# Designs tried in a protein design chat: VH-VL binders against q09921. Part 1

No score or structure here was measured in a lab: all are predicted.

Target 1, 238 residues: q09921
Amino acid sequence: MIRILVINPNSTVQMTESVKSVLDDCTPPNVQLEYLTCPPEGPKAIECVSDGVRSAAVLMKYFEDHPPQVDAFLVSCYSDHPLVTTLRETYRKPCTGIMQASILTALSLGRKVSVVTTTKRYEPLLTDGIHAMGISDSVFAGIASTGLAPLELDSKPRAEVDALLARTALRAVNEMGADVICLGCAGMTHMAHVLEKAVGPNIPIIDGTKAGVELLASLVRMNLFTSKQGVYQAVGSD
Positions, changes and structure headers below are counted from each chain's first letter, unless a header gives other numbers; antibody chains are not in Kabat numbers.
F, E and O stand for the ipSAE by ESMFold2-Fast, ESMFold2 and OpenDDE, each averaged over both directions (binder to target, target to binder). V2 = 0.75 x the mean of E and O + 0.25 x the DockQ between their complexes.
[cut] stands for letters that were removed.

## First folded at step 2 (VH-VL; framework fv_daxdilimab)

Design D1
Fold by ESMFold2-Fast, scan of step 2:
Structure D1 (fold): chain C 238 residues (1-238), chain A 125 residues (1-125), chain B 110 residues (1-110)
Amino acid sequence: as target 1 above (238 residues)
Amino acid sequence: QVQLQQSGAEVKKPGASVKVSCKASGYTFTSYGISWVRQAPGQGLEWMGWISAYNGNTNYAQKLQGRVTMTIDTSTSTAYMELRSLRSDDTAVYYCARVEGYDFLTGWSDYFDYWGRGTLVTVSS
Amino acid sequence: QSALTQPASVSGSPGQSITISCTGTSSDVGGYNYVSWYQQHPGKAPKLMIYEVSNRPSGVSNRFSGSKSGNTASLTISGLQAEDEADYYCSSYTSSSTLVFGGGTKVTVL
């Protein structure tokens, strides 16, 4: 059995439960998912580089005290989170974030990817993260935001959320030129069907949490590992 | 040191409007929401609504919809609550309170960690 | 006036433990982990005692604890003291993205 630790790097339990509710119903065969919410000393949301750094520090201290007994790590936050690279330095096991996993999946299915996300502030942060992966604007259509805070996705009236998601997805396709869309927030994992209904059957909608689980399971099944030669070589003890 | 300073007591006639202010200090105003809660004499707490200081989004209690307006002035870190068409049963102490985690920078939550001292609004003929 | 049900009053003796219930539905207390509790002394603004079901803000005595089971949240005050005599209100987020308070409970220290 392949064991994957799904890490919510913020300290908001509700966000972890939202991801768990979707992934538990569609876990791949021979895969066991474990879930971890960042301890309460960490930030409640990851909205900037400083939040990511503080989050990673708390989680790495937690892993020192509670060594993880898993085969792979999924960082369930749609951002260029420092925890991904820190885990790659510390462990030989595969590690990815849901942003990287979804973008790589999308580019195998379409020629112009867009990300539908929550708030406008995420637009520059996600753009920087995607560019840091070496992704060119020739294949990246940009970020479309709904204006909803992450926790509002689950708390606002369903009709209002669905309407905003539909309008944002249509903007990504009709105005930005996307032919494939990634869900830009872990909290959107249960909402792919809303975007699918809005944009029609010819545009794939990529759920990064599902893509991340599938990618990691495949890497483990192929007996692949994080390179320990070069930049991800361990520096310290442990 | 978080402080929410509210405007002074008001006496209004039925049918008038009142606008209560809440000046925030000691934190980044635009990173939090402001909620308004009232309490009629001898009665319990009644939520009126909240406003995000980040994007100005508002959400009002159903029974006050159409009579209440909440606004912000980011240049003075001040939130306002205006209640129109006043009735005698609007006599209450009106509190502003900071909504911790409502803004996306801190993570959303629905609790009120700091409260103003309250503004007594008396509606009498 | 309130959608959440609290007992009107609860009494206890110094040193005793008391519990105040707050009952709603699956669309508020039962559906979300956003239950908070506020203490109010006569003539004063409310003070946050518990947030997100069971968390205490800094400066609140560890004698106060919160929990939730199904549609009912509870505030427990252990080692009851005279200064705990106050009104206590629960609140919860709702599926309509609004907030609702309980009717309040007067705690009397006998």
Scores: ipSAE 0.000, ipTM 0.422, lowest interface PAE 14.3, mean pLDDT 85

Design D2
Fold by ESMFold2-Fast, scan of step 2:
Structure D2 (fold): chain C 238 residues (1-238), chain A 123 residues (1-123), chain B 110 residues (1-110)
Amino acid sequence: as target 1 above (238 residues)
Amino acid sequence: QVQLQQSGAEVKKPGASVKVSCKASGYTFTSYGISWVRQAPGQGLEWMGWISAYNGNTNYAQKLQGRVTMTIDTSTSTAYMELRSLRSDDTAVYYCARDTLWFGEYSYYMDVWGRGTLVTVSS
Amino acid sequence: QSALTQPASVSGSPGQSITISCTGTSSDVGGYNYVSWYQQHPGKAPKLMIYEVSNRPSGVSNRFSGSKSGNTASLTISGLQAEDEADYYCSSYTSSSTLVFGGGTKVTVL
């Protein structure tokens, strides 16, 4: 059994429960998922660079006190979170974040990827994160937002949410030129079907949590590991 | 430690406005929201609205729309609630409370409360 | 008049279990998992006891538990103690992206 630790890097239990409810319904064969919420000393939300740094520090301290007995790590935050790189420095086991996993999966399937997300504030944040991965605008169509807050995905009437998701996905395809779409929020995982119906059968819709789990399971099965040469070499190895 | 310190008691005439302050300490102010809740003497709790300290977005109870304004000053970690066109039935203890965020938005539960500010509206 | 319906009072003896109901509609309690419960002693600010239907904050006794079925949420206090004598309020998120409170329940420990 391959054991993957799904890490919510904020201290909000509701986010962990949201991710768990989706992944438990679609866990790959011979994979056991474990879930971790950042301890309460960490930030309730990751809204800036300092929140990400503080989150990573709390979680790394937690792992010092509770050594993880897993085969791989998934950071469940749609951002360029510093925990991904700190885990890669610390462990040999594979590690990825859901943003990186979804974008890499999308670029295997299409030529021009767009991300559909919640609020307009995430448009520049996710653009910066994707650019930080070395992804060029020649293959990145941009970020399309619904204007809905993450909490409103659960609280607004389903028909209203579905209509906004459909319109946003259609904008990504018809106006921005996307031929593949990534879901830009863990809270949108159960909504892929809405986007699929809106854009039709020729546009793949990528869920980063599912993509991350599948990618990590495949890397473990192939006996692959985080490189210990160069930037990810073991911390304190001298 | 996490604390919310509210301004002192106020006495106002009908038709006046009142502005209550709520100074936060012991946590990153901009990572949470602030809800305002009032309680008339001998009565239950009534939610008035909330404001995000992250982005300043507000949402008000329908009954109070047009009369209430909530603001923040991030440099002093202080939230404010202004209620206009005061009536005698606005006499209440006004509480500010920390509203927990989910993905940077409100989770709509209040984990830390101020001690309350008594506002008396008398003719 | 409150948006959510709670009994005005509930009483019990030390060591007993009591349950307080909070009934709304599909536009609040029934539609979302954002129900919280607050304890208020006379002259004091409310204290969070339960959030998101059944979660308990650090420092709150495990004698307090929350649940929800359809349009009704419930707070159960087991092993009732004298210090539990207080007013209890439920609160729920609404389809208008607002919060509403119940009318409150006075718990008396006899």
Scores: ipSAE 0.000, ipTM 0.428, lowest interface PAE 14.5, mean pLDDT 86

Design D3
Fold by ESMFold2-Fast, scan of step 2:
Structure D3 (fold): chain C 238 residues (1-238), chain A 122 residues (1-122), chain B 110 residues (1-110)
Amino acid sequence: as target 1 above (238 residues)
Amino acid sequence: QVQLQQSGAEVKKPGASVKVSCKASGYTFTSYGISWVRQAPGQGLEWMGWISAYNGNTNYAQKLQGRVTMTIDTSTSTAYMELRSLRSDDTAVYYCARDLYDFWSGYYPDYWGRGTLVTVSS
Amino acid sequence: QSALTQPASVSGSPGQSITISCTGTSSDVGGYNYVSWYQQHPGKAPKLMIYEVSNRPSGVSNRFSGSKSGNTASLTISGLQAEDEADYYCSSYTSSSTLVFGGGTKVTVL
C-alpha cells in the first residue's frame, strides 16, 4: 500500500477536512492517504509569498521533530509554494504541489489551459509559477479570478460562490480561449461540478488534489524518485 | 520504542543455506525498509542489501547477487534474509536495521537488531 | 579493501578534540549528502551518531559533529571522554543505489 501525505500548508483545519472529504471518496486502489494541517503557528491562509515562506518553515521544523513515514508528499495549496522545493531537497521520495500536478495533467488533455482561482492577487503569482515550469503562453491561456478569498469559499452563501465560479469559468473559455481548466485553489476541490455545469461537457475540469494523488501514486509504483543530482541535492542542515 | 528482534545463532556446514529473521515493533513497519549488514569476526561492516517493507522490492549488493534473498511478512512485521551456498568466509554476525523507506537502497540504517551469529564450519 | 578510506586508528586524551576522515569518490561521498557515522562498542550493534553528513539523532551528544568537503567527510568528537573509545564507521549512498562502509577507525582514549 502506497502512503501519501497530503499537506495543508495553512493552519486551518477545516481546509484539511474539505480536501479529505473529497479525496477519501475517490482514493485510488492500494493507496492510503494521510493528512497534515500546518501547526497553529503557521498562517491561516496562504495569500502571499511571505505566507508560503512562514508555512514552509513551520512545517519543516515539524518534520524534523516528527519524521514523516510516507512514500510521497502532496502539498495541497495552489501556488508555487516553497515547501515543494524544500521537500524535494530534503527527501528522495516524490513530492509535488497541486498547481504543478494539475498543469501537467491539463496539457495532456487540452491545447490551452486556464486556471480559475480566488483573488486577483493570485493572477500574477500563479502566472509566474506556471512560467517557471517552462510553460509558455502558446499553451497557457492565463488566470481567471473570482475575487473571493480562499476562506470566503466556505463562509459566503453557496449560491453566490457557485455563480462567481460559473462566470469565471465561462470567461476562461469564451474570452481567454481555454479548452481545459484547472481548479486554482485547494478549497475548490469539491466545486468541480459547478464549473462543469457552466462550461458544458466538452471542457475537462482538473482537480489538482486528485491529479496530485494519482501522479504521486504512479511515480511510487514506477519506483521513481526526486533526483539527488544538481539543484535538489541537499547542502546540509546545520 | 523501536525494537528489532533477531533469530538465534546458527551453525551451518559449507554449501548449506541459512535464513535469519528480524521482527520489528514500535513503529509502522510498512513505512520503512530493512537493511541487512554483516560483520565477520574482527572485520568491518558490509552492506548486503535492502528490502522495502511496503512492497517487497529489493536491492542487493552486487557481490551477493544470486546468493541472497530478502523477504517480508507484513502480517507479523518480520523481515527475512536467506543466504545460500554458504562458505567459511560467510561466518559473521548478521544485523538487520531499520532503514528509511525508499525504493532505493536506503540512506542510513538507524535502529539495529542485536545481531545473529552465523558460523560456517568445515 | 573498503570502498571508503578511513584511518585505522586515532587516539586522544580526555577533553581533546579528534577528527576522523572518510574519503570516497564523486560517485559516493562527493556526489551525495548521504554520509552517516556509526559508533560500535565491542560486542554490540552499531549506533547511528550522524546522518546526512551533519545531522544528529535524538540522544546523541553535541560533542559529535559531521562535515564534508569534496570527496571527504569528517567526524569530529570534541571534549573526548572515556566512553567514546569505540570503532567508528562512515557510510555513504552510491550512484549504484547501494550503501558502502568505510573500513572503520578505532578511537583510543589515553
Scores: ipSAE 0.000, ipTM 0.406, lowest interface PAE 19.1, mean pLDDT 86

Design D4
Fold by ESMFold2-Fast, scan of step 2:
Structure D4 (fold): chain C 238 residues (1-238), chain A 126 residues (1-126), chain B 110 residues (1-110)
Amino acid sequence: as target 1 above (238 residues)
Amino acid sequence: QVQLQQSGAEVKKPGASVKVSCKASGYTFTSYGISWVRQAPGQGLEWMGWISAYNGNTNYAQKLQGRVTMTIDTSTSTAYMELRSLRSDDTAVYYCARGSPEELFKLWEEGAFDYWGRGTLVTVSS
Amino acid sequence: QSALTQPASVSGSPGQSITISCTGTSSDVGGYNYVSWYQQHPGKAPKLMIYEVSNRPSGVSNRFSGSKSGNTASLTISGLQAEDEADYYCSSYTSSSTLVFGGGTKVTVL
């Protein structure tokens, strides 16, 4: 009954298919997931602020020309992607990103959250995005990166990738004080078990794609909507 | 702070085995791998292999495959390197160092990942 | 034999700049940005001077710099000092997820 559009904001179809393969195995009851890849005019990957801006522009033009027939939107990119806020201004229907969904879920389960991500370059960008949610360092332990380059995900042995993820998760707990961890990349959706093994049974590991779907389904089921009072009201709306 | 303390010098006969220990302190042992590097007298550095202190997985240099075994004891924060069927050309100073090949070169926070033991001289002679 | 090629020796006078090359293949130096440089004084363990081609660990003088072009990485020591006299080794990650070292370069300060 509940239709959620899972948006890959990059133009790489394979990335959309990877997310679909994971989410299709764990779709909540009475929920139908629909998937959208950013049109080919958009960036192949979201690696910087300008990629996010160009991505959002292309997708909003697409939605203006092809109005979406869904109940909620999930932006499947672990970043403070401008598409999230733009969709909240444009539509009454609930919208979140996987970063925002995972952080909110984590703070329902633990006192101090950390994010495990791929490269060090994402640390300041993710930190800024989390702070923009109003999350203070009193409950945010920081970003822990593995240092894996995109090329290394394909060229490194699985055992070495798993060891880097495990070590990074242990640093988040032991050095940064985290008691709950979020997976900081949509591509890490299959990797929660590696972090779980490393940090033990007392620390929740949160997959933002699953958290986002569950959050949106719950918001729709409660008949909730994006506020049209204040900053998310459209110009010229009632 | 971070220290890697290695076992003392060893003298072995050809055909024997040697087991060198590397006791870690000053950091969380299971968070980093341990690499082993040797240096024959007057010669250069040779990487032997790496072990994960997290799960015990190993990766050995092809030249030493079948003769070397690396292990960990998490209860004592100690890594071990055992080399079997010793030959005279195995005479070298054996070092342990913190990190996998990739991790050895990566600065994580404030301070380098790369800490080395003082070395263990292994002499193989009749 | 060493997997990476370094000159056996490089000499300079105090205050000069010297450069040490480290040449590999596309499966190591040319394929990855994981080149490091180590300094070794006689009777001592190696000390990390440069990692990931050009990064310096805390406590390493800014007189040491690293670079890479194609299959060749370089270590440059500017303002050469007497204490820089040592053996220098490059190392690189490989496509086999192993580590290889260069043969070493003896730096002599005249």
Scores: ipSAE 0.000, ipTM 0.396, lowest interface PAE 20.0, mean pLDDT 84

Design D5
Fold by ESMFold2-Fast, scan of step 2:
Structure D5 (fold): chain C 238 residues (1-238), chain A 123 residues (1-123), chain B 110 residues (1-110)
Amino acid sequence: as target 1 above (238 residues)
Amino acid sequence: QVQLQQSGAEVKKPGASVKVSCKASGYTFTSYGISWVRQAPGQGLEWMGWISAYNGNTNYAQKLQGRVTMTIDTSTSTAYMELRSLRSDDTAVYYCARDRGYSYGLWDYFDYWGRGTLVTVSS
Amino acid sequence: QSALTQPASVSGSPGQSITISCTGTSSDVGGYNYVSWYQQHPGKAPKLMIYEVSNRPSGVSNRFSGSKSGNTASLTISGLQAEDEADYYCSSYTSSSTLVFGGGTKVTVL
């Protein structure tokens, strides 16, 4: 049995339960998912760089006090979250974030990837994160935002949300040239069908939480690990 | 319907503190931020600060840092703004407004406003 | 004083078009597409007319439009009507993660 810890780096329990409800229905064979919500002293949402830094500090202290007994780590936040790199420095076990997992999956399936996300604020942050992965604009079509805050996805009328998601996905394909789309928010994990219906059967829609779980399970099955020769080696190990 | 109901007018002496409340209804309180904006008699609008009803994060105008505190009570869907060490030039109508944002870059406009609370600072 | 520069007043006749400018710097209006416009009638709370430079909320007449060029945002009111007589304020997000308002423009319908 492969054990993967799915980490919600914000302190909102409902967000963890939402991800759990989707992933539990599609867990790969011989995989057990465990879920962790950031302790309450951490931020309730990850909306800027400082939220990510505070979140990572709280979670690393938690892991020092409660050593994890899992085979891999998934950071369930669609951002360039510092927890991913920190976990790679600390543990030999595989670790990824849902942004990184979805982009790598997308580039195996299409030539020009776009991300559909919540607010315009996320456009420059996600663009910077994707560029930091070494992804050029020759294969990255850009970020398309709906203008809805993450919590508005569940609080506004369903028809209004679905219409905005559909229009945003169509913009990514028809105006930005995307041939594959990633869902740019962990809160969108239950909404892939809306984008699929809008753009038709020829455009893959990638859920980063599902992609992350599948990637990590494959890495563990291949007996692969985070490199300890170079940037991710333990400090002071000698 | 969306409503922001503010507490009634206050008269305070210089050096006192005032705490204005803003009770939200007609929407999911934790999905939005609340900004506070004041307007002195015959003058323009001045942004004071913002609080996320989602995570409690705050950001205040630099000139008010140290004198203002914004809080929320999610059980009553109410936001509060407390201003300390009152001066005569703090006399203004204080508005709460629903901000679409709850962090940097998201609190960029106000779609619903309270009716305002007049705070008069005089001896 | 206000952080963003608006003309103190603008006048027009019914049916005409008027434009109100809002000038800032590269650290606010010029640096971000987060400019909003508010209408305020005497004794009333402000009402959102335009957000994020050019978007209209539901219920706002298509006679109101917004644009931006460099450090200057503009609100245009076409087909001017008596009910448009009010004070108009622009607002912009800043590089300090704060919001600032313009000084306001009194629109008079002649």
Scores: ipSAE 0.000, ipTM 0.424, lowest interface PAE 16.4, mean pLDDT 86

Design D6
Fold by ESMFold2-Fast, scan of step 2:
Structure D6 (fold): chain C 238 residues (1-238), chain A 129 residues (1-129), chain B 110 residues (1-110)
Amino acid sequence: as target 1 above (238 residues)
Amino acid sequence: QVQLQQSGAEVKKPGASVKVSCKASGYTFTSYGISWVRQAPGQGLEWMGWISAYNGNTNYAQKLQGRVTMTIDTSTSTAYMELRSLRSDDTAVYYCARGLSSGYTYDYLRSDYYGMDVWGRGTLVTVSS
Amino acid sequence: QSALTQPASVSGSPGQSITISCTGTSSDVGGYNYVSWYQQHPGKAPKLMIYEVSNRPSGVSNRFSGSKSGNTASLTISGLQAEDEADYYCSSYTSSSTLVFGGGTKVTVL
C-alpha cells in the first residue's frame, strides 16, 4: 500500500473535502490517500506569495510536532507554493505540487500547454511559477482566465460561469495555440467536464490533483526519492 | 437567482427569545457562510456574528456572547439566529447576509464574513412591554 | 479595537466628485485589506459597493472607487447622480476575527 498525504495548504476545510470527493472516486489501486488541512493559524486562501510563505511555516511546524507517516506528499494548491521545496529539503520521500505535476503531465501529451483558471489574479503568479520550472514559452501558451474577480465570479449564475470557463478554454486552444490544457486551481477538479465538452475530444484536460497522485504513486513504485545531493540537502548538514 | 428570504416581523416582551430564519436559494448553500447584522432605529449597522453553512462553525460578536445562537439546517438551506433575554435596546431590523468569498475557485470559494454580497430583506424585531 | 469613524454627512452637486473617509486603527483598517463599503437607501437592505479596499462587484458603476492609506480607507463617488443619495457604511475585519462597521455617512445630492 502506497500512502500519499494530500495537503491543502490553506485553512479552509471545505476545499480539502472538495478535493477528497474527487480523488476518493478515482484513487489508484494499492494507494491510500490521507488528507490534511492547514491548521487554523494559516491563511484561509493562498492568493499571493506571502500567503504561501505563512502557510508553509504553519505546516512545517505542524509536521515537526506530528511527524507524517506517509510515502509521498502532494501539495494541493495550483501555485509555485514554497511548501513543495520545503518538504523536498526536509524529507527523502517524493513531493510535488499540483501545478508542477499537471505541467509535466501535459508536456508528455501535447506540444503547447495552457493553464485555464477562474480569475485574473493568478495570471502573473502562475506564469512566473511555470517559468521557474524551466518551461519555455515555446511550449507554454500562457494562462487563460475568465477575467473576473472572485466576487464577480461568485455572483453569477453557475450556467454563466460554465459558459465563461468554456469560452476561456476555447480561447486557450483557438487563440493561444494550446493543444493540451491544465486546470488552474485545485477546486476546478469538478469543472473538467465543462472544459472537455467545450474543446472537444482532441484536447486533453489535465486535473493536477489526479496527475499528482498518479505521478507520486509511480515515483514510490519505482523506489525513487528526492535527491539529497545539492539544493534539497537538509538545512545545516555538513 | 441568488436570494435570502427572511421570516416575518416579531413583537416580543422583555426577557423573551426570538428566532429569525433565513432561507437561501439559487446557490450551493453549504459553500458559503451567513452573517447576521442588525440595525436599531436611527442607528448604524452592527455585526452580530457568522456561521459556516459547511460545518456549522460560529463566531459571535463579543457583546452578544452567551445571548445569541446561530444554527443551520442544510436539508432546507436555512440559517437561524436566536437571541435570548431580549431587552428594549434589541429592537432592530435583523439582516442575514451571505459572506463574501475572496476565494479564486468557482466551485469551492472560500466562505468568509468580512464582506457580504447578498442580503435578506430584514426582519423587524420589536421588544416592548 | 474601536468602531470606525466616518463623517456624519457629505453633500455635493450632480456631476461633482465626493469622498467619504473611514478611519480605524492598526487592528482593523490599517492591519488588513478587508475593507468593504455598503450603500443603503431608506427602508432597504445594504448593497455591497466595494470589497477588499478597492474591488467593485459586477454591476456596480465604475464611478465608485475605493482606496486606503494607513488607517484610513476612502470611498470616492465621481460624477455624482441623484440616485447616489443614500447612507454609506464602511466595514473592516479586525484582529479579533470580527467585523466592525463605521457610523455611516449620509450623502446628499443637492
Scores: ipSAE 0.005, ipTM 0.420, lowest interface PAE 11.1, mean pLDDT 85

Design D7
Fold by ESMFold2-Fast, scan of step 2:
Structure D7 (fold): chain C 238 residues (1-238), chain A 125 residues (1-125), chain B 110 residues (1-110)
Amino acid sequence: as target 1 above (238 residues)
Amino acid sequence: QVQLQQSGAEVKKPGASVKVSCKASGYTFTSYGISWVRQAPGQGLEWMGWISAYNGNTNYAQKLQGRVTMTIDTSTSTAYMELRSLRSDDTAVYYCARVTRYYGSGSYKTYFDYWGRGTLVTVSS
Amino acid sequence: QSALTQPASVSGSPGQSITISCTGTSSDVGGYNYVSWYQQHPGKAPKLMIYEVSNRPSGVSNRFSGSKSGNTASLTISGLQAEDEADYYCSSYTSSSTLVFGGGTKVTVL
C-alpha cells in the first residue's frame, strides 16, 4: 500500500474537500491518500509569495510536532510553493507540487502548454515558477487568468464560472497557441469538463492533482527518492 | 437511455441481512458512481452512501457505518448494497442512483442524475 | 430527521409562481454551490430538476429555476401547472464529504 499525503497549504477546509472529492474517485490501485489542511494560523489562500512563505513555515512546524507517516508528499496548490523544496530538503521521500506535475505531464502530450488560472496576480508568479523548472517560452504559451479568486470558484454561480473558464480556455488555444492546457488551481480539479467542452476533443486538459498522485505513486513503486546529494541535503547538516 | 434495474421486493425478519442489486446499462459503468438512498413509508429521502465503480471506494452515512456494505461487480455492471442487523425502522424503499464523479466529467458526486425504480424491503416479525 | 429545513407544504393556483426554501448551515448549503432539487410523484422514483444550485438537466422545463443566498437555497416554479403537484426535496454536499436531504415540501396545485 503506497501512502501519499495530499497537503492543502492554505487553511480553507473547503478547498481540501474539493480536491479530496475528485481524488477519492480516481485513486490508483494500491494507493491510500491522506489529506492535510494547513493549520488555522496559516493563510486562507495562497495569493502571493509571502502567503507561500507563511504557509510553509506553519506546515513545517506542524510536521516537526506531528511527524508524517507517509511514502510521498503532494503539495496541492498551483504555485511555485516553497513547501515543495522544503519537504525535499527535509525528507528522502518523493515530493512534488501540482504545478510541477501538471507541466511535466502536459509536455509529454503537447508541444505548447498554457495554464488556465484564477487571478491576474498569478500570471507573473506562475510564469516565474514554470521558468524556474527550466521550461522555456518555446514550449510555454503563457498563463490565462479568469479574474476569479480561488474561493470564488465554488461560491459564484456555476453558469458564471463555467462561462469564464470556457472563455479563458478558448483564449489560451486561439490567441496564445496552446495545444495542451493545465488547470491552474487546485479548486478547478472538478472543472476539466468545462474546458474540454469549450476547446473540443483534440486538446488534453491536465488536472495537476491527479497527475501529481499518479507521478508520486510511480516514483514510490520504482523505489525512487529525493536526492540527498547537493541542494536537497538537510540544512545545517555536518 | 441510461437504466438502473433493481432487484425485487424482499421481506426479512429483524436481525437478518438484505442485499439489494442495481444493474446499470446504457453508459460506461466504471466512469460513474452509484449512491444509495432510502425512503421509509410516508417519509423523506435519506442518503446511505456512495461507491465508485472505478475503484470500489466507498463513503457511508455515519448512522449506517458498520451495518452497510456497498460493492460492485464490473463484469456485470452491477452495484450491491447489503444492510445487516435489520430493524423494523429499516423498512423502506431503497433506491440506487447514478452520481457523476470523474475529474473530466460533469458535476462531482453532488447530485443524482438517474434513479432506479426502487426496491421495497419490509422488516417485520 | 432531515439535515436541511424546507417548508412542509406550499400551494398555488395554475399560472402562479411559487418558491420553496431550503435552509442549511455554512458547512453545507452556505459553504458549497452543490445544491440539487428533486421532484417525486406518488409511487415514483425522484427526478432531478436542478443541480449545482441553478443548472437544469436537459428535458426539465425552464419554468423551474434555482438560486441561493447565504445558507438558503430556493427552487422557484413559474407558470404553475397541475403536473407540478408533487413532493420536492433539496439536497446538499457537506463539509464531511457526504450528502444530506431536506425534509421535503408538498406542492399542491389548487
Scores: ipSAE 0.000, ipTM 0.483, lowest interface PAE 14.2, mean pLDDT 87

